VH-VL binders against p40099. Designs and how they scored, part 28

Target 1, 211 residues: p40099
Amino acid sequence: MATKQLLRRQIKRVINALDYDIIAAESHTISQAVRSLIASANSRRVACYMSMDKGEVTTGEIIKNLFQDGQEVFLPRCTHTSESKHFKLREDHHPHLIFHRMSSLKMVRDLKPQGPYQLKEPEPHIEESDILDVVLVPGVAFDIKTGARMGHGAGYYDDFFQRYKILHEGQKPLLVGLCLMEQVASPIPLEKHDYSMDCIVCGDGSIHWFQ
Key: E = the ipSAE of ESMFold2; O = the ipSAE of OpenDDE; V2 = 0.75 times the mean of E and O plus 0.25 times the DockQ between their complexes.

## First folded at step 19 (VH-VL; framework fv_cilgavimab)

Design a1 (at its last look DockQ between E and O 0.77; V2 from the best seeds 0.00; counts 0 for: pae O 2.2 > 2)
Fold by ESMFold2, look of step 19:
Structure a1 (fold): chain C 211 residues (1-211), chain A 127 residues (1-127), chain B 112 residues (1-112)
Amino acid sequence: as target 1 above (211 residues)
Amino acid sequence: EVQLVESGGGLVKPGGSLRLSCAASGFTFSDAWMSWVRQAPGKGLEWVGRIKSDYDGGTTDYAAPVKGRFTISRDDSKNTLYLQMNSLKTEDTAVYYCTREGDTEDFWSGYYYFDYWGQGTLVTVSS
Amino acid sequence: DIVMTQSPDSLAVSLGERATINCKSSQSVLYSTNNKNYLAWYQQKPGQPPKLLMYWASTRESGVPDRFSGSGSGAEFTLTISSLQAEDVAIYYCQQYYSTPTFGGGTKVEIK
């Protein structure tokens, strides 16, 4: 995994050097493209991530638009099978994601940074997702020719997609990667259980579909 | 072998300034997150501050007693960590250790333990 | 602002006997998301810098003898030396890294 770590390092150096204004402009363009994609698909149940303060597509506008357009909005919480009591995918207890329904934009805005990494996450008692139509997926790099995604290394999203398929007879939601132009890369080294995107929405507003 | 060698300590009057250096070898310095930890003579350990690698944002964090007075920087081309200390006070008297944060498989940005320590350099602040 | 307290301040133990050092934090340093305790132990021998012994509460650093073990979870932790040797004379510090790092006050271990 040395090659994957080298690419991750290279991409992170580039995006950490970007002015916030560039990230904001690309994120706004992506938000409009995502809004159109969701409208055209008549999607109802949408999972979206809470963007970090730097280094990725910002999702504040996307989440606001989802609520304005009447979608059911789901946000992720990182957890561990030993705490959540959800089934294990490996022999030992391990980390995984749960998506939780957010009832309003105010509920999202009221989330407080928690834990050693100051993450804004839903509280555990909040209703968990079941069926999802669309999942908006973060990553370090995306291959717009193949749909390949390189994540941050912990495998949270790939674990979630595998869990989802087990629970839903092999079905999966539409996987939409959100990609700054500076995160486009090829080739992306893939490992076992890495999931590819169904489409990638880029910072220039382009949407790339994979079949 | 990992080595961290501090230099630049000495005697300085209150209100003065001093710049410490830490020469690193035996590991990829540009990938590492680095900290300074100090120990007053005969006393316990106190974290001073840290600097992340450039690809993790290159940001710094400081303990409250030194914030605004101390500045941590790095020069990856020279494998060197720096601590600029301004407006020094008698309570800043300590041995200053250059430390490396441990590797983690966690991809989030947080705090860590210190897996390698230099021999330290003594800073004495007295009139 | 997590305060770390160690007990005892000083401990005299006969060679070959068990030494136990306690560390308490003012709040839990367990992150249930990854099921890890953000706690480390350091050994500082006379005239030397600190040296890492344990991290994640119970994981021994490479090259640390098996006689050293760490246990505990949440807010209470122990470092145990199962059979004290002369080279173990040192001051031992616990440290949390759940938030901005803080150290315990130290426990001095001496031969009785």
Scores: ipSAE 0.563, ipTM 0.834, lowest interface PAE 2.0, mean pLDDT 91
Fold by OpenDDE, look of step 19:
Structure a1 (fold): chain C 211 residues (1-211), chain A 127 residues (1-127), chain B 112 residues (1-112)
Amino acid sequence: as target 1 above (211 residues)
Amino acid sequence: EVQLVESGGGLVKPGGSLRLSCAASGFTFSDAWMSWVRQAPGKGLEWVGRIKSDYDGGTTDYAAPVKGRFTISRDDSKNTLYLQMNSLKTEDTAVYYCTREGDTEDFWSGYYYFDYWGQGTLVTVSS
Amino acid sequence: DIVMTQSPDSLAVSLGERATINCKSSQSVLYSTNNKNYLAWYQQKPGQPPKLLMYWASTRESGVPDRFSGSGSGAEFTLTISSLQAEDVAIYYCQQYYSTPTFGGGTKVEIK
């Protein structure tokens, strides 16, 4: 079994065993830190994710704060190049993310679980993001020593980052990983297509910056 | 070689209880998501419920007709899947199959297709 | 729940001839995110448990003969046996796993 696969299983086991109250508490702490970070960076266009019921930092409070503070909020939709007709990064069609603008908190709250995985995603017709200042990035595990992030395995975010750079002349937004304390791991194997975080915000409120 | 062997079937009266077991071998049982599927005599197939792997939380899902009455569990140390059936009804009469769900590389994996089946065990609920 | 409807209920085909089984879902089982059809086919011979033939609508399970093929997308699917063999006598089921799994009613394939 591959190293990443083992790590994913280990992290998933730990996270799935966590009490919801613990995840909520850490997510609250992270939300506060993220709010401060975004304010300090004077970021206006912020991509977030609609958190699942369990297994990652919850983003409800983060999203509320973004709207309250006047940021433009974008949430991701998982798609596929065969559907989106976006350019392919490889020969075969492949999955990728599209971020869509949420016009209000209500719009976010009205999102319904869809598909086999019951993801809460924006509708395809919703305005797609162009320039982003910050992307709040989910992960299975984060290395707070190196900034490495281990995703869920499908490469959605790495694809998005690569795609973003291509479309924006090599520029990318600030990548901020949201990390439960139980998701801290080291080392995390990196492949050439993996993107590290510029910053990782942890459940204890600590913020880790990487060059 | 993957092998699933059900046991515990038999005749019970309505309102009674029965516990089925499924012994698994030939694969890493602890990694597998497992389901029960039943087939009434001369009828089609009906999904009963599932249990996820431990690292995926070991949570269970059930079909509406059996929810609240049936309980799926597993003992990874024994490579055994269980189906506890309580408050049995005549319509629960069926061959019960232990099945392995298709494996995936997806972190969010949970595919309700079944790549391996046991021979089944007959449960008859009759007065 | 997604309702699966198979047709015909029974089919008699001569040895060596093509057998075609149809399956319709009450809604699409194509997931646009990954462009996969969450549809499986099973074969159940008399006195035996079901055996997986196809998943993702058209991917043959290991060990399944080439004469078996799956096709279709969205809400309409077909299982084809290009040249029926004696050992192919069985009931065939389609099954969606896009949501809570549901099976078709089955199609009995016999030799004419």
Scores: ipSAE 0.130, ipTM 0.736, lowest interface PAE 2.2, mean pLDDT 92
ESMFold2 (binder alone), look of step 19: mean pLDDT 93; pTM 0.954

Design a2 (at its last look DockQ between E and O 0.71; V2 from the best seeds 0.47)
Fold by OpenDDE, look of step 19:
Structure a2 (fold): chain C 211 residues (1-211), chain A 127 residues (1-127), chain B 112 residues (1-112)
Amino acid sequence: as target 1 above (211 residues)
Amino acid sequence: EVQLVESGGGLVKPGGSLRLSCAASGFTFSDAWMSWVRQAPGKGLEWVGRIKSDYDGGTTDYAAPVKGRFTISRDDSKNTLYLQMNSLKTEDTAVYYCTREGSTEDFWSGYYYFDYWGQGTLVTVSS
Amino acid sequence: DIVMTQSPDSLAVSLGERATINCKSSQSVLYSTNNKNYLAWYQQKPGQPPKLLMYWASTRESGVPDRFSGSGSGAEFTLTISSLQAEDVAIYYCQQYYSTPTFGGGTKVEIK
């Protein structure tokens, strides 16, 4: 088994064993730090993710704060090039992310689990994002020494980042990883297509910046 | 070679209890999501429930007809899957199959298709 | 729950001839995110457990002969045996796993 797969299993086992109260506490701390970070950066267009019930940093408070502070909020939808008709990064059709604008906190709260995996995602007809200032990035593990992020293995975010750069003349938003303390790992092996984080916000409130 | 061997079936009265076991071999059991599927005599197939791997939380899901009465568990150290059946009804009469759920190396795991099946064990609920 | 309907209930086919089994789902089992049909086919011979033939509607499980093929998308699917062999006598089931798994009623394939 590949190193990444072993690490994913190890981290997932730990995270799945955590009490929700611990995740909630760390997520609260992270939400405060993220709020300050976004304010200091004067960021207006912020992509976030709709967190699931367990296994990752919860984003409910983050999303609430974004609306309160007047940011434009975008949430991701998993799609496929055969559906979206977006350009392919390879010859065959493949999965990719599209971020959609959430007009209100209510709109976010009204999202219903859909599909085989019961994801809470925006509807396809919702306005897609163009320019983004910040992307709050989920992960299975983060390397706070290097900024490396290990995703779930599908490459959705890496694909999005690459796609974004292509569409925006090499520019990319600030990539901020949201990291539970139990998701801190080192080293994280990186492949050619992997994107590192510009910043990682951890459950203890620490913020780590990378070049 | 993947093998699943069910045991524990038999005759029980309505309201009774029975515990089925499934011994797994030929693969890394601890990584597998497992399900029970049953088949009433001369009838079709019906999913009973599942249990995820431990690293995916080890959570369980059940079909509506058995929810609250049946419990699925696993002992990875013994490579064994269990189905605890309580408050049995006559309509629970069936061959019970232990199954391994299909898996993938990518982001998603635990698909509700079943790539390996045991020979099954017959449970008869009758007064 | 998604309801799976198979047709016909029973099919008699001569050796070497084509057997066609149809399966319909009450709603689409095509997931737009990955463009995959969450549909499987099983073969169950007398006195044996079901055996997986196809998953993702058309992907053959390892060891399954080439004469078996799956087709269709969305809510209509077909299992085809291009040239029926004696060992193919069995009941065949379709099954969706887009949501809580449900099986079709089965199609009994016999030699004419």
Scores: ipSAE 0.184, ipTM 0.739, lowest interface PAE 2.0, mean pLDDT 92
Fold by ESMFold2, look of step 19:
Structure a2 (fold): chain C 211 residues (1-211), chain A 127 residues (1-127), chain B 112 residues (1-112)
Amino acid sequence: as target 1 above (211 residues)
Amino acid sequence: EVQLVESGGGLVKPGGSLRLSCAASGFTFSDAWMSWVRQAPGKGLEWVGRIKSDYDGGTTDYAAPVKGRFTISRDDSKNTLYLQMNSLKTEDTAVYYCTREGSTEDFWSGYYYFDYWGQGTLVTVSS
Amino acid sequence: DIVMTQSPDSLAVSLGERATINCKSSQSVLYSTNNKNYLAWYQQKPGQPPKLLMYWASTRESGVPDRFSGSGSGAEFTLTISSLQAEDVAIYYCQQYYSTPTFGGGTKVEIK
């Protein structure tokens, strides 16, 4: 069993060797599979992420399709419990994630990079999510045998899932991992608070469901 | 013990070129993000540019005054950082320091502080 | 670029007394999302390269004496040397890393 940091290094080297066109082709395939999955589940309230240029599935087409298909679309904003006034999950104030409703594709396309990491995020005053049907989840690596996900190390999504469960009587949305073929790994070491995916959609269009 | 040793400095006429090298030891060079910082004689510090580790993308960033003239590269098999300086100007006269960036976040890439510095190598651009 | 302005340009302080160095940024360097100030301090003794003293505004680098402390937030920061020693004669620089790195102009500290 490799440590999480060694596995992250291995996956990042592989992903950084890929031409953008390969990532774009896998992302297109994933977008079509996700579109079918959402339609078959009759899901309406979908949380998605704004993809970075490297190391993950691109989400531009997914977000466009969600609006075209009449879905409610939610995008994430990173924040801190001292600013947001949301409850703490740890003794000290800490970073966490809030999803905000995006009213149109134009609103998404008008987002500008902000802060030291140049993130495209909704403004704080925009309506926060409540009930979500599906969350499309990024990661560094995914285990298609078990549903395990290795995040980028900050724990934002695992924190969000725990918060969601507390606020909704233990219920959670469908967690769908988006995975380039080059991000498939096994085994992925899991810690106590790591959330597993309900399914993983891979760059070849395959969908892997878990009990 | 972390060590950074610059070499390749010297006197060159305007329009000329130099290549600086920085030999690194005492840490895993391939994991590190590296920068060049310069200091004109009797003046303050000016960041020149940086290069990330390969697994964080291997990309470079440059300060505006040197964009298009300077190129940063690395050879992880030799634990060596390079600065290729072309079309040199008199205002490029400075001591050039090889530096290592501190703490990086795997999730997002940004800029950081410089936790280790070499002794520097002097570049003089003069007619 | 974020402009960093230090004051004073030079400072003469008696041995054992407090030295105070100020640094202002043209924009806030606090990222409220993680509640961190993207600011570092360096010491440069004559004929030597710079040495890291502080990062995240107030975190002391390992091996730096307790007499050095950093404070401030947002756009205004202070480096304090509580009891100046002879070996503290140096030029001190602040640096932001909220965006492309920039340094202050430096503050020369001398024993009077």
Scores: ipSAE 0.589, ipTM 0.839, lowest interface PAE 1.9, mean pLDDT 91
ESMFold2 (binder alone), look of step 19: mean pLDDT 92; pTM 0.944

Design a3 (at its last look DockQ between E and O 0.50; V2 from the best seeds 0.00; counts 0 for: pae O 3.1 > 2)
Fold by OpenDDE, look of step 19:
Structure a3 (fold): chain C 211 residues (1-211), chain A 127 residues (1-127), chain B 112 residues (1-112)
Amino acid sequence: as target 1 above (211 residues)
Amino acid sequence: EVQLVESGGGLVKPGGSLRLSCAASGFTFSDAWMSWVRQAPGKGLEWVGYIKSDYDGGTTDYAAPVKGRFTISRDDSKNTLYLQMNSLKTEDTAVYYCTREGDTEDFWSGYYYFDYWGQGTLVTVSS
Amino acid sequence: DIVMTQSPDSLAVSLGERATINCKSSQSVLYSTNNKNYLAWYQQKPGQPPKLLMYWASTRESGVPDRFSGSGSGAEFTLTISSLQAEDVAIYYCQQYYSTPTFGGGTKVEIK
C-alpha cells in the first residue's frame, strides 16, 4: 500500500472516531481565525466548501461570517469534463470542480444532499466563479511544516487550481487549508500535480504561512 | 473464491435481541464495504444498512425501519461482519443476507450494488 | 427513497424465447456527472440468495451468460433474456443505488 493510502486510512480512522463536540470546538476556533485572516487580506471573493457530516472542519460558521462581513461566497460542485465540456487537462475525461456563487446564507442552508455522493452542491445553472481571492481548502491531512495537503485522492482541488492558473494567466487565489488538529501530519508526500497551501489554519487557532 | 456465511439466526420474541455474524473469505475483507439485506418470507429485498471500510472511515448507515435498533459492526481481524438487532419486531422477520458492496472505484459514492451474497440466515420474530 | 417498480409481476416464456423485464424508478438514477445509471439487476433462484447480473444498468457481471442484457437510461430500464433457458427460472430484481438502495418488487420468470 502506498504511503498516502496508509496515511489516509490512519487519519480517516481517527477523524471518524472523533467526538463531534471536538470537531465543533475546533471548527469554531478555525472560523474565528479564518474570519480575521480574510479581513486582514481584504478578500472579497471567497470560495469555501459545504461541510458534510463527515470528519472535517465544519464550515457553517465560516459561511455565516462571510455573508455577514459582505464577502461573495462560492461553493463547489463536483462535475466531470464529459458533463461540463470544460477543457481537459489530460487526454481522458476527468472530474473537476466548479465553484458557484451563493447569493445568500439561506441559499446555502437550502442546499440538499443530492446524487449518488449525497453532496450539498450548488445547482449547475448558478453563476460560476471567475476571480477568487481566497479558497478555503478541505483536506484529509495537512503538513504544517511544508504546507502540503493531502486530499481524498480524486484530485478535485488540485485540478481546480491548475485550471484556475491556466485561465488566469498563472495567477491563483490564496489557498487556505482548514485543518483539525487530528489532521496534522508530517511528512506528507507531494507529487508533481499537488498544490501546497499558502496558509493552514489549525484547530488550536494557529495560523501557518508558507512561501 | 469469495464466500460469505451468515450465522446467528433463530426464533426470538418481540422486543428481544439477536446478533448475526457473517464470516467472509476469499477477498481482502478489510478493504470491503459490507451491507446487510433482508428478505421477508415470500417478499422482496430490503436494504438494512452498510458499514464502510476503515480506509473510508468505517462509518455506518441504516434503513429507516431499523435505525436506532440495529447496529452493524465489523472485526477485520476475524473477517467477520456483525448485525446486532435489538428491540426486534415481527416485521423484522426475514432472511438476512450478508453482502459485499461492489467496488466501483468511485471514492465519493455513498451507495453500491451488491456483488456477493451469503446464503442468508433466517430470523423469526414471533410471540 | 426512490421507488422501484417492476413489470410484469410474473412472466411465463417458452424455452428459447425472449423474456423482457421492465424496471421503472420514481426518479432518474442517471448521474449526469459521470453519465452512469446507478442500476443493478439480480437473479434469485428458489432457495438461493440473489445473484448479481448487471450493474451500471448494462454492465454484465463476470460469469453471466451473454443471453442476459441490460438496457435503458434515466428512469426506465429493461433486463432481457434473449433465449430463455431452464436454469433461468427465477425471480429477478432491479435495484438502484443512486441514493439509499431500494429494490423493485421482483419479476417471477417461469417456463411456459
Scores: ipSAE 0.032, ipTM 0.692, lowest interface PAE 3.1, mean pLDDT 92
Fold by ESMFold2, look of step 19:
Structure a3 (fold): chain C 211 residues (1-211), chain A 127 residues (1-127), chain B 112 residues (1-112)
Amino acid sequence: as target 1 above (211 residues)
Amino acid sequence: EVQLVESGGGLVKPGGSLRLSCAASGFTFSDAWMSWVRQAPGKGLEWVGYIKSDYDGGTTDYAAPVKGRFTISRDDSKNTLYLQMNSLKTEDTAVYYCTREGDTEDFWSGYYYFDYWGQGTLVTVSS
Amino acid sequence: DIVMTQSPDSLAVSLGERATINCKSSQSVLYSTNNKNYLAWYQQKPGQPPKLLMYWASTRESGVPDRFSGSGSGAEFTLTISSLQAEDVAIYYCQQYYSTPTFGGGTKVEIK
């Protein structure tokens, strides 16, 4: 097996070498599969992420489709428990994720890059999520045999899932990993607090279930 | 242990070109983000630009005064960082330092501090 | 660009006494999301390249004596040398890395 750092480096090298047209084609295929999955699950409240310029599935079409199909759309904001006043999961204040309701596609398109990493995130005053039906989850690598996910670091999504379960009597939303074909890897080393996906949607349109 | 050795500095006329090299040792060069920082004689420090590691995309960014004129590249097989300087101006006169960006656990692309510096090489742009 | 302003420009301190160097940024360099200040300090002795002293405002680089300490948050920062030694004669620079890196103008520390 490989260390997380070595696997992360290998996958990033492959992804960064991909032609944008390949990423766009896989992302389009994924968007179609996700749209079908959300319809079949009769889901209303969907959390999605704002894709980075590279290194992951682009989410622009997915978000557009969610609004067109009448879904409630939630986007993430990275924050810190010392600022948000949300409860801590560890002894010290720490980073965590909040999803905020986006009222329109225009609101999403008007988000501006901010901070040292130029992230497009909702403003803090916007309504926070409560119940979610589906969370579309990014990652560096996914194991389509087990549902394992290797994140970008910092543990934002794993913290959110644990936080969500605490607030909702142990329930969790459907966790759907979005995976370029080039992000498929096995094995993925997991740590104590890593959450696995319920489902992974791959760049060829295939859907892999684990529950 | 870490060693950065710049070379290629010298006298050049305005409008000329010069290529600087930085030989690296004592660390895994291919993993590191590298920068150039310059210091005009008797003046303070000015960031010139960086180049990412290959696995983080190998992309570059530059300070406004040098954008379009300077190009940073790397050869990981030779553990060498390069700065190609074109259309040189008198205000480009400085000691040019090869620098290594500090370690980070962040996965986002950002800017960092500089944990090791070479001895520098002097570039003089004068008529 | 974020402008970094250091004060004083020059500082003379007796051996064994406390030296205090201030750095102010034109905007906050605290990223509240990770609660880190994107601020570093460097020491540059005559004829030498800069040497990293501090990062994240208050974290000492390995091998830096504990008489060096950093403090402050947001837009105002301080480097303190609790008991000045002869080898501490240098120019000290602050640097932000919240955005495109910029350096302060430097503070020259001399023995009185």
Scores: ipSAE 0.489, ipTM 0.805, lowest interface PAE 2.4, mean pLDDT 90
ESMFold2 (binder alone), look of step 19: mean pLDDT 93; pTM 0.949

